# Designs tried in a protein design chat: VHH binders against Uncharacterized AAA family ATPase y4kL. Part 30

Target 1, 330 residues: Uncharacterized AAA family ATPase y4kL, of Sinorhizobium fredii (p55530)
Amino acid sequence: MARGELMKKLLASYGRDEDFRAVAEQIIDEEEKKNNRVLARTLRKTLEAGPQRTQSAPKALAPLIPFPEAAADFVERIEPEHNRNDIVLSAANVRVLLGLVKEFRRADEIRQHGLKVRSKMLFCGPPGCGKTLCAEIFAAELGLPLFRVKLDRLISSYLGETATNIRKTFEFARKQPCVLFFDEFDALARTRDDSGEHNELRRVVNSLLLFIDNMQPKGFLIAATNLDRSLDAAIWRRFDEVLWFDRPEAAMIGRFLKLKFKNVPVAFDPARNSAALEGYSFAEIERVCTQAIKAMIIERRKQVQERDFNRALQDEARRRAGQARLAPMI
Key: E = the ipSAE of ESMFold2; O = the ipSAE of OpenDDE; V2 = 0.75 times the mean of E and O plus 0.25 times the DockQ between their complexes.

## First folded at step 22 (VHH; framework vhh_ozoralizumab_d1)

Design c4 (from a1 with S52D G53S A105E; at its last look DockQ between E and O 0.03; V2 from the best seeds 0.00; counts 0 for: pae E 21.6 > 2, placed apart)
Fold by OpenDDE, look of step 23:
Structure c4 (fold): chain B 330 residues (1-330), chain A 121 residues (1-121)
Amino acid sequence: as target 1 above (330 residues)
Amino acid sequence: EVQLVESGGGLVQPGGSLRLSCAASGFTFSSYAMYWVRQAPGKGLEWVSEIDSSGGSTKYPKSVKGRFTISRDNAKNTLYLQMNSLRPEDTAVYYCAKESGSYLESWFDSRGQGTLVTVSS
């Protein structure tokens, strides 16, 4: 292509980072072919030195509709702080999530064939195993805003208010493509099973579940639960997909440790300690890593030492042992 | 027309007792669960007690459990609430309410005019 045509393409690609880069690379290649090696090197260096525009979070598919004042008390927007590189997932979860993304992008075509699009997901697993983080990253990957529903605030002790709150929440979510996230969904399930004080609460919960069942989101509905056994079969059937967030195995722990120490000088291989961390949640492992890093900072050392990690692990083990003592009291 | 008429409210000292009554008419009383609900000044409507149509099952929130007792006489079309160990926080207008035919919209479809209970020293 003539140099002028490539220049036109480059200017036309302004604002489209991927296209811009592609055209820039073509220009560089052409200069190399012309044996303008110095220019090609300079251009390449310039392209690389340009602000790695953090892959602009995919522009939200739709303009954000402001929170109605009434829903603001129950719904919180979560700004994405993490990306796909900040999470360690099982191969199964990765496969399912990628499949959901592809399906979402081709939703109209799928619907034209008379098929339903998967839009409701249940995240199951112990606390600290990345359910909330996964929801955040998933929303970000789709370019959809993430809204967390505060169930504790949604449920009112006053008659009639809860129903109104539920309605408002779902009306809000229907107005725009978004990810609606229900955290601690197991709290609702517990309420449903309680036979004593909670006829009113039980009815409220049932109402909520009915809304979830009847909702056709333009994006996704995600419910997260810590207790899979507490959910009845009826609840499971309401979701199109179920993802399991189990405690990480040694291999996953190793990956996680590498991730956490990626930008931190270390005098040891953190992954060697993966076996010692089996049975711990990602959140617990993160605490160990953080405390080890803090030790380096506090002592003004240049590298995290293995002793720092080991001490942090001992502290976490102590903490865990303490929690086990309290568990029978709950 | 469904009519619910509450009575028995009044002023009582902390630790005292009151018995509320509700006279029901205009519907088959024995076919519906009944509720007591209350509204304190500046607060929303709070559920106080529930009794099934037969009177065989009763439910209470933690706030009144052990102190209040709901009962009914289907032959007299009357609902009762025995309130013992009354506290200042129990001060409210108390309403008798009829179970709604649709649980999706409302817990009850009718309530009385209420009777005021004031617990004060």
Scores: ipSAE 0.097, ipTM 0.521, lowest interface PAE 2.4, mean pLDDT 85
Fold by ESMFold2, look of step 22:
Structure c4 (fold): chain B 330 residues (1-330), chain A 121 residues (1-121)
Amino acid sequence: as target 1 above (330 residues)
Amino acid sequence: EVQLVESGGGLVQPGGSLRLSCAASGFTFSSYAMYWVRQAPGKGLEWVSEIDSSGGSTKYPKSVKGRFTISRDNAKNTLYLQMNSLRPEDTAVYYCAKESGSYLESWFDSRGQGTLVTVSS
């Protein structure tokens, strides 16, 4: 059936849920027959999501901030799935985050003394060490909505409008208390230093840095980068605080293992593995824990055995070795 | 080729005034928003003003609002910044910049070499 006739059927089905669903399935099937798999997946996810019940809020919770139409193409709202009990942070990072929270809560008094409130943060460190999770938990603890910037939309937006798109995104953040989150900022930061093959991305990066310099957010701006410590000074200076998310030390690994096994019966002391896990990211350690727990479940055992953990660790070591073979060589 | 040439900088006493000019060529000046930005020695870039393509909407940060006035003359392809009540902290290299018109345009090409403003007694 021609797409026009399907659209007419969809409109005619308004208010009739079963008819609407039947036509929607037909549209999805037609897109699958055309081998438009990405579109078909997106449509099916939208249909299955339906009206969403948002997590119940306490009675004192402020109403959700409406999603402004002007910025809708460039940001997405991230719903919180984690809380402060799901993360292990260094003592240094905890002190910085608490200071930022205290400063935010007294922002009006600080401004009355002619002082600025810190609002722009850079999260630095290797992948899998908790940067995105920390941003989610920080926003949730402040009671602020978290908006993730769609960097691919800023780069691939219609011609002639890149600076306008960036300005609309920052104006959105300026008008309301929120956490504006730029994940994977390192791709943009590296483009500034590359040879001329990436001139268009370099231009986007320079525009973003100019807007960051002049932004005064009502909440926070967080940029996350996987660059170890190789950012140039010009980028560094745009941010009020830098938080380091390094691979965990043995003490942090021990706390992380206790966290991951807290509600799971174990036949061994997981913290004894802390030294063997030095050099691993939190994401890698989590995968070891998860695979060991799955082994218990699959084999219908009452406890996670040390052999399950050791096998998962061996598998993770193989995965790391395989990734090294695919990396570019000097 | 896009060309932006700043002029009008110099040495001025605190409380004094300067008017900066930016001569634009190589693009349709009246189609783009324009900006002034500045960079103090050892500091990052700071926005000091924005003006839309028609000249009808202007914006300023608190650091310069009430003291600086951006304007444009679309017939002469010229951008201006009137700076009054200058302070030592206004000492910087001032650049004019064109709004990006496409992903192919370079911000490097859309910013001039700058003009130095020094405010000291």
Scores: ipSAE 0.000, ipTM 0.100, lowest interface PAE 22.0, mean pLDDT 74
ESMFold2 (binder alone), look of step 22: mean pLDDT 88; pTM 0.889
OpenDDE, look of step 22: ipSAE 0.080; ipTM 0.501
ESMFold2, look of step 23: ipSAE 0.000; ipTM 0.105
ESMFold2 (binder alone), look of step 23: mean pLDDT 81; pTM 0.819

Design c5 (from a1 with L104F; at its last look DockQ between E and O 0.04; V2 from the best seeds 0.00; counts 0 for: pae E 21.9 > 2, placed apart)
Fold by OpenDDE, look of step 22:
Structure c5 (fold): chain B 330 residues (1-330), chain A 121 residues (1-121)
Amino acid sequence: as target 1 above (330 residues)
Amino acid sequence: EVQLVESGGGLVQPGGSLRLSCAASGFTFSSYAMYWVRQAPGKGLEWVSEISGSGGSTKYPKSVKGRFTISRDNAKNTLYLQMNSLRPEDTAVYYCAKESGSYFASWFDSRGQGTLVTVSS
């Protein structure tokens, strides 16, 4: 292949690491064939010295033991769609998460010293504050598959099924390094408070807690809850680390707005509206941003206008007010 | 071997009453909580009532609370379920069940063959 064609292929492969490497190797081979040994050597060295993306060849994720068909109803594999640049976290959460990653990478050494590795995390905070997204990104950073457990589906109204489902879930998780994510963990806590109806549920919850306590995951177990007050001390003690996902402050909102409009032409500074969005969740703020962007598209404008943002915010405020009406007067 | 034998089922009109009995053998009856569970046609097993080993504590789901009463005679190794104000939706096979000694096992490790209760006008 002519040098120019290989160069085109190389440039076209940008962002596709495997393809890039394949084309680079072809270039090197071609240079070797041309007896340009010095250049070939230099290119090989450069290819190797490139940020060693420790291509730790994604250790061919050991063929993910197919989730038994029976568990498919309540366990879902989540493919990573986001990266660390797609999330805004508090400084505290970043610190804790980075620490966990480091600990995970050195887990064997830590264990050799007779110390336990943190593997169970509790994510606490209101809905829409990034708990699920954080779990996804965390799993991706670790190079571990993420499995979401749907607790509502796992908990069956029929006797005997729930216990089996719980067992299957944990057995599956033990077979491979993974991140097991329990969303809406507060559903379990609600069951504990309703003394009258749910003795069965209480038993289920106790069983689940027992499994959590006895489980030593090769990866991580993450439970996400919207209601921190409903969790008793016994539940808290079962987790090695707790992360708090509070509603974002103005500074975090500003960062989030910048992130959401990063690839969108805007005729205003979105960060100026950070104060107005205090009290909103990231999910709510995202809706505001999305609606503003949609307005631009619908009207075939070149830039998002401040009026688009303000209108979207008003709509979101209205929505929020409506939800407050529906909230059961606890 | 654990044996549980239910009796007392039958046909009853809405608003009627039935008393179920369960004869237990093969284990220390007073050491275990006992349950009544039921299975309606086309549905799964539903918990109906629970009684502690001593008989000092009883629990009911909302569906039967105020209508059903679980009791036991430890001297006779017998479990009872008094069912009052029966409704068509109470139609099911009723089982006596023994508490499982294992947290990893099902709610119960043994149940009887069941007795059919039919509530129909």
Scores: ipSAE 0.031, ipTM 0.404, lowest interface PAE 3.2, mean pLDDT 85
Fold by ESMFold2, look of step 22:
Structure c5 (fold): chain B 330 residues (1-330), chain A 121 residues (1-121)
Amino acid sequence: as target 1 above (330 residues)
Amino acid sequence: EVQLVESGGGLVQPGGSLRLSCAASGFTFSSYAMYWVRQAPGKGLEWVSEISGSGGSTKYPKSVKGRFTISRDNAKNTLYLQMNSLRPEDTAVYYCAKESGSYFASWFDSRGQGTLVTVSS
C-alpha cells in the first residue's frame, strides 16, 4: 500500500484506537520489509509503550484543533538575492525543477482532473554543491517566500516541546503558500550516542517524518541532506522528487568558471582548468575563483592572471590535504 | 501508565474565582507541554490553555485571555489553572491533557476524567 494512503488511514482512524493501532502496525511491517529494522523496532517500542486503554472505549476526543500561528520562532525568512542565471545545474535537475514549476503554475487545473501536484522534494549530495542556493532560486522563480526551519530551535533543552514545535512549524507552512526548507536534515539522524540530547534528536526525526507524510503544502517542502546515498530508503520514499547535487563534472565546471569570471577581466580561458578541478565541490571551486580575483585586486592588476588561478588552486589543494588529516577524527 | 487526575471544580457565582489542579503520574512530567481543555454541555472540546514543559511559555485563546492563568509545579508533578472573572459560558467539564511524545498517538496522549465547573447565580 502506498505510504500516503497509510497516512490517510492513520488520520481517518483519529479517535478509534483499535483502527489506529492496526494502521500503525502496517506502517511498522512495511518498514521491516524495507529492511529498516532499527526504525521499525523504534516505532514498535513507541507504540507498545503508549497508554494502555481499557476494554471499554475512552471518551472520544474532538477533531484535531488547529493551534494559533506561532511558528515564527522556528522559521526564518530567506530573502532571495539570486536568480536562475546565477546557478549551474545538471540537465537532469533542470528538467525536474522546470517540471515542478510548470505543475505548480497549473496546480488547480491538475487537481480538477483528480491528480496530485508534486510538492515534496529531497535534495541530496555533498556539502557545497548548491542545494541551498537552488532552494533560494526555486522559491524566487515561483514568487514564493522561502522559510528555513531553524532546527536548532526545534531541539530545545526540553524534549516535551518537540512535537508541539514541529506541529506549529507545519501549521505555519500549511496556512500560506511558501517553500519550507529543512537544511542539514541528516544531522538529526546522526544519533549513535545514547545521550539525552541525541535521543531527543532521534525523536525529532521520527516526529518530523510523520508530519511530512501528513502535510499537504500549498507550495513546496524541501529537505536537504549532505549524505552521499546513505539515507534510509524509507526516508527518501516520503518525497515526491529526489534531486542529486553531485560534485560537478568537467562540463559543468567549465560553465561554472565562466559564470564566476563573467564580469571580471581575465588574461586566460578559465574553462581550460575544468579537468584539474574534477573532484572539487562548487564551493571549493568558487573559493579558488574568489581568491584569484582577490589576488588581482591586491596586486593592483587589470586582469586575473593564470598564475593567480594556479596559486589559488594550490592553496585549495593544501586545504583539502589538511582536511584529509582530520577525516578519521571527524 | 499515564494518569491525570483533575480536581478543584465546583459551583461559583459569576465574577468568582476557582483554581483547578491536575496531579500527574506515570511519565516524566517536566518533559511535556500540558494543556487544559473544556467541554461545555452539548459541545465539543475547546482548548483553554497551554504551558510548555519548563513553564516558560503560556498561551490562551481570546475567550479566556487575561482571566485564566496556567501554571505548573514540576517538582510536585502538578498542573494548575487559575480561573478569575468567571462567566456563565465558562461552565464546562475541564480536563488536563498531556502533549503527545509519539506521532502515532492522538494529539493528546492522555486526559483525565475531568472536573465540573458550574458558573451560575
Scores: ipSAE 0.000, ipTM 0.095, lowest interface PAE 21.9, mean pLDDT 74
ESMFold2 (binder alone), look of step 22: mean pLDDT 80; pTM 0.816

## First folded at step 23 (VHH)

Design d1 (from c4 with A33W S106Y; framework vhh_ozoralizumab_d1; at its last look DockQ between E and O 0.01; V2 from the best seeds 0.00; counts 0 for: pae E 19.8 > 2, grease 25.9 > 24.2, off the site)
Fold by ESMFold2, look of step 23:
Structure d1 (fold): chain B 330 residues (1-330), chain A 121 residues (1-121)
Amino acid sequence: as target 1 above (330 residues)
Amino acid sequence: EVQLVESGGGLVQPGGSLRLSCAASGFTFSSYWMYWVRQAPGKGLEWVSEIDSSGGSTKYPKSVKGRFTISRDNAKNTLYLQMNSLRPEDTAVYYCAKESGSYLEYWFDSRGQGTLVTVSS
């Protein structure tokens, strides 16, 4: 039976569990007949698990707040595509995040005692080490919408209304519990410290810091930066917590490799490569894993072989050597 | 089946010392971060220490830093907690916990049954 026809039947069976399962079994059977055992195993595991309740439950069941038309200019709603089982975090970061979740759940009681709740976080670390993914998963675990600030829309000199745009963005965030996310915050911090700056950009930086300092979010404000601890102290003190997203050590690399190959048959133990990957970001390691898996598919093999992984690693090492020649320029 | 068996608890006077042990089996011990957590009577669970898979990195909360030392012997699949200068507030059931698949939460489905430490005269 043609794959397209099975997909149509699956969609037509929405809400009818008996029909849905019958069609899902057909899809799995067709993938096995095509010798796509990895996909078939993955689909069967998904079907066997069934509709999972949720690994995170929202604290409120209120309907989603509609995306305001005016706010579309300054923020982007990020739909959750990952859960807590898709990320490797340090134990220290997990402890901080869990503490923040617990405070959020009891925020009204804490405030009634005249105490502040932590709501402003700074994520620090090299690119590709999970800052954005962590923000996505954190918002999803809390059942809060995630809004990424469009910094380029805030600072358009063509409009000449930078402070107004910032105010509108923060007013939008105040109307609902949400996670407001500023990626690439270091670009703003770097510009603030320069000796000669465009007047509009300096006004943006100063306005943002003022609003951050005076804001008490109903959810969270997260800023992510790729810079180390050499940032202006005035910026650091605006945040209640700092989470460090370092390049992974061998143990974390091993866990990450297990995660990336969990649904893929392998002919070798990827964890034996953990030492060779020290110094790499999670994004770079993920690219190695993805390329190794693609090599299996392209060569029509049933398992990822160690040579596929080693070739992908060699390619990544070549890319890193090229990147190093460009790094001071970037 | 993952098994964690704590031992070494008991009654000790304030200022005394105890050494807890955790025998691990049913998983590749050397591949996981390990933790000690404790639960005082009628209270929630409190993180007490962590150690990476090689034993090279350890962390402690302020409440026990300088008094407690976590260590591991990967050849023996054993985790240890050396507790010195014990105080009555350290009275709790102490659990050995394995790093779980959910790194945003440390649910205790991957912990032992615990060993009771009582610090009292």
Scores: ipSAE 0.000, ipTM 0.118, lowest interface PAE 19.8, mean pLDDT 74
Fold by OpenDDE, look of step 23:
Structure d1 (fold): chain B 330 residues (1-330), chain A 121 residues (1-121)
Amino acid sequence: as target 1 above (330 residues)
Amino acid sequence: EVQLVESGGGLVQPGGSLRLSCAASGFTFSSYWMYWVRQAPGKGLEWVSEIDSSGGSTKYPKSVKGRFTISRDNAKNTLYLQMNSLRPEDTAVYYCAKESGSYLEYWFDSRGQGTLVTVSS
C-alpha cells in the first residue's frame, strides 16, 4: 500500500486504539520491507512508548439514559476509577468472571439456542475483600455503566414508599444495559429475620426479591453481602453465580503488596511481609501500605523503609484489636 | 362497604395516656389483620402497631414499643390502641387500617378518617 494510503488509514483510526495500532504496525512493517530499519525501529519505539492509553473503557455500549429524578435518590452512578490491573482475585473468581464476560458477548447466540444467559451474581465475603471493587472493574470490562443502589434510602420508614422506590429502581435498570449493584445486601436479610420488625419490612424484602427474580437485565445484577450465613436458601437460588471473596492468602497478599508499591520507591521487598498480613482484608492491608507511604512523604525520604511498613502494621493491628472489643459478641 | 371509624383522640400532656378505638364494619373483622398507622404533619404514613386476626400476635416499631398496646375485640368488631407515656413526637393523626391481603401491594387497602392526637405541654 502506498505510504499515503496508510497515512490516511492511520488518521482515520484516530480514537480507535486497536485500529490505530494495527495500522501503525502495518506502517512499521512496510518500512521494514523497504529496508528503512532505523525508521521502523524508531516508529516501533514510539508506538511502544506512547502512553499505553489505558484501553479506553469500551464506550458504554448504550447512551446513558439520564437518571429519572425519582430514582436519583436511590441510585448512584459509579464512575470507573480502576481497571483489571488494580485488583487481585482468586483463580476461581477470575475464571468465573471471564466466563461471564464471554457469555455476555455471545448472549444472542446463546439465546438462539434456547438457553438462558447468566445475569445475576452474588458476591459473598468479609468487608474489605474487594467485592465493590470487583463490581466496578467488571462493569468497566463490559463497557457498562455501574449503578449502585442505596438500600438504606430505598427502604423507607413510610408506608408505600419503599415499594415505589423498588419499582422505580428496577424500571430504571431495565431501560438500559447496565450493572446494577446492591451493596450490603445482608441488611435486607437481617430485616427478614428480625422478628421484631413489622411485617411491612418483610413484605418489602419479599417484594425486592421478587423483582430480582423476575428481572431480566440487559446487563448484570450484582448483590454483595458480608454475611453468607444470613442468606437463606431461597435467596441463593435467585442468583446465577456466586463468587466468594475470602480474606487473601499469603500469595495473594504478596501480589497485592506488589501492586500497591508498584509506583513507590521502596527499600525493602514488601512481599516478604505477606505472612504477617494473613487474616487481614485487602482494605486493611491497603491502609498499612498507605500509612507506610505517608511516613516516607512526611519525613521527606526518597524510599519507604521497612520500619515504616512495620510501624503501620502495628498500628493496624492495634486498630483491629480495638474493633474486636467493640464488636458485640453476635 | 368497608367502614373504619376511629375515636379517642385529643389533647394530652407529655407522659399522659390515651386509648383509641376503631369501629369496623362492612367486612369480616375477625378474618383480617389490623393496623394502627399515623401521620404527623409534613411526614408520611408510619405504622404504629400490628395485630393478627386472632389477636394472639402483636408487633410494634421501636418508636412505640413498650408504650403502646394494640388489642382487638372480634365480637364487637373493635380495634384498640392503648397509648401510654405519650411524647410530643407522637403527635399525629392516627388511623385504623385493614390489611389488603396482597403481598405485592400496599399493606392495607382501607383506613378510617383518623383521629387527631396532640401531645403538648
Scores: ipSAE 0.061, ipTM 0.445, lowest interface PAE 2.8, mean pLDDT 85
ESMFold2 (binder alone), look of step 23: mean pLDDT 82; pTM 0.833

Design d2 (from c4 with S106Y; framework vhh_ozoralizumab_d1; at its last fold request DockQ between E and O 0.02; V2 from the best seeds 0.00; counts 0 for: pae E 25.7 > 2, framework grips, placed apart)
Fold by OpenDDE, fold request of step 28:
Structure d2 (fold): chain B 330 residues (1-330), chain A 121 residues (1-121)
Amino acid sequence: as target 1 above (330 residues)
Amino acid sequence: EVQLVESGGGLVQPGGSLRLSCAASGFTFSSYAMYWVRQAPGKGLEWVSEIDSSGGSTKYPKSVKGRFTISRDNAKNTLYLQMNSLRPEDTAVYYCAKESGSYLEYWFDSRGQGTLVTVSS
């Protein structure tokens, strides 16, 4: 590659530490190939001397625009606590998400070609299957602040106020690169189906959908729903991508267990119990793991024992059974 | 021109009852859902009741459910609101409202001048 092209790539990678490093290494390699050893050495030294940006969570690329007073009541900033290593995703979801990240990074180029950038995602799946976590990690990967919409605050008993609140929220999101996250989006959808609810709620939802459709975010809009089939087909069409967060299969469970016990001494292979956890959500599985670890700590043991895990699993199973008994009452 | 004229408001003691009426004209009354809305002093507009065009379906917010009853007489182009067990918090101007023909706009496109209901001991 011509020196100029690599330089362009280097500049384009600004803010993307991994990409920057990759391009820098390519430049160094090219110089080495050209037998410019002194330059290559100098560049390598310079690259190494650069602040090892500790894998600290990519600092939000965009300075947090102060919450316009108007939207502050309707959104909550979520600080990233997790990274890409803390989540287990399906191959399909990984592919889609990586694609979205790439597209985002080249958004300007894409737009120059007169093409639209995907910016609206729908996360579908049962509770505890990692939708919220995925949104968090995705935002972090992009270096964008994550704002969760407070749906309970958006909804007003006063006519027109909900629509106004929605507008304010979207206006806020348009002003800065961010990930706007609608958790429990089904709560809004349920309001549509409830024959007992005022048509206003339907209109509000329609308004929301209209805003979603017309929104051109500088970042992403993500809606998460626990409902599979109850969403109107019209809702699906408004999103550029749909990601499914199903209950994990044995293979995914195994990976998850490995992840959860990665830094914990264990006297057994947790992955061997993957089959026993089929049908459980990641959240439920996590509880099992946590309880097992707690048992180790409580008993001042050096390692988690299989018995700890099994006991925790039994407890979780009991919990699940209890919940199932209560479900008909709801 | 759509005209909605509310009547029946007044002063009532807590626990009392009132019946509001709304005379509708200027549109095909039987083709539209109708609403009662209210506005208390210093508060926003609140939905109170809804009835479909046929009168077969009614809806109420939790605040008035079980106490208020919306009804209509399509032959008379009249909407009614029976209010029982009135409370001080029910004090407001009550408006009759017509369903909007557009889903993109407010759920109602027309309302009357309102009738004042005051619940006070």
Scores: ipSAE 0.203, ipTM 0.641, lowest interface PAE 1.8, mean pLDDT 86
Fold by ESMFold2, look of step 23:
Structure d2 (fold): chain B 330 residues (1-330), chain A 121 residues (1-121)
Amino acid sequence: as target 1 above (330 residues)
Amino acid sequence: EVQLVESGGGLVQPGGSLRLSCAASGFTFSSYAMYWVRQAPGKGLEWVSEIDSSGGSTKYPKSVKGRFTISRDNAKNTLYLQMNSLRPEDTAVYYCAKESGSYLEYWFDSRGQGTLVTVSS
């Protein structure tokens, strides 16, 4: 292996003590093969004198990986700002995600038995119910970079260019462990309602499905859709798992309210509002919470008062009524 | 056996108009959606219009919407493209194409030799 390749591997092992030590030992062995004994001994002494580490706890951040120039227009890196303590998930979703994490961590053993590791997930549910946040936190908990695909940049009226853009995006994702995130998969999930006037989008997304079928990610591929209706079974078969992100029920709302006020003094029990918030998305509930907290700050009070929360809720109800005028029926 | 013969291209000034024609043979023309596609110098093949088999539904990308009009005469097995308000970026070889099922390759079973449209002063 060339010396430059070993240096790249050493840098890529940042935050992974076992990988770092393995690469360092390979460098020392390479220097011994070259009869650079003084250097090899010095490197060995330095390595053995360093602090011994147990398996490091997973870090929230993967190593910073620069975008390859060929894919830079089609993906964006999502910086991790959240961790598992910032999300409320259903028990069913937690079970699936935990199984995927366990499988990923033993991927080499699974592949040695000739089996494939689950790597392709479909997130379904209304907007504002945590699909993007879940993808962020999932990537962060695994220590993998998250790349959001800019679907509008992939699609072109030039025949062949869309396929090239898709290929470049998948080639980028294949070269490293990462989470590749596709939002707005709604056109694909709605294909059973053929209207004819959307045939061009269906043809483009059929090419995306072909690339998804042929890809084996080193991490994960996640597609997210806001479709409220049942999924077409043909779409489901492209993915190893489907996770449902519904609007929260009262128990989940109570946990979410406790989470949002955990470091904020309050003069009331926010969880008593759980029933009043049924039917709201997590994003809408979060806005109620942040507006109530802002009211405390603006009025220079020491605690969030129940009146602040109630006003924020009334304002959110007003905004929700206005949004209903714009939403198409699915 | 499918044959598509494009005609009507030429040199035109910016803001001008042209009408392209495509004579189709070797298949049941009225049973298929038809397309116009173009290839600008040094660029890939770009879709510019679609018309369904009956002529009742037409589609255009943003780059030509409102300026180009596709139509068909199923009795004469002929496809048309009316191009108005032409711009220099419309300079390309224009091809008539029969519907295919695949976007990854090309949409078509075949295309003709094309007709050159040049938009310059």
Scores: ipSAE 0.000, ipTM 0.315, lowest interface PAE 15.9, mean pLDDT 75
ESMFold2 (binder alone), look of step 23: mean pLDDT 81; pTM 0.827
OpenDDE, look of step 23: ipSAE 0.080; ipTM 0.494
ESMFold2, look of step 25: ipSAE 0.000; ipTM 0.110
ESMFold2 (binder alone), look of step 25: mean pLDDT 81; pTM 0.825
OpenDDE, look of step 25: ipSAE 0.051; ipTM 0.427
ESMFold2, fold request of step 28: ipSAE 0.000, 0.000, 0.000; ipTM 0.076, 0.159, 0.139
ESMFold2 (binder alone), fold request of step 28: mean pLDDT 82, 82, 82; pTM 0.826, 0.828, 0.828
OpenDDE, fold request of step 28: ipSAE 0.039, 0.049; ipTM 0.439, 0.410

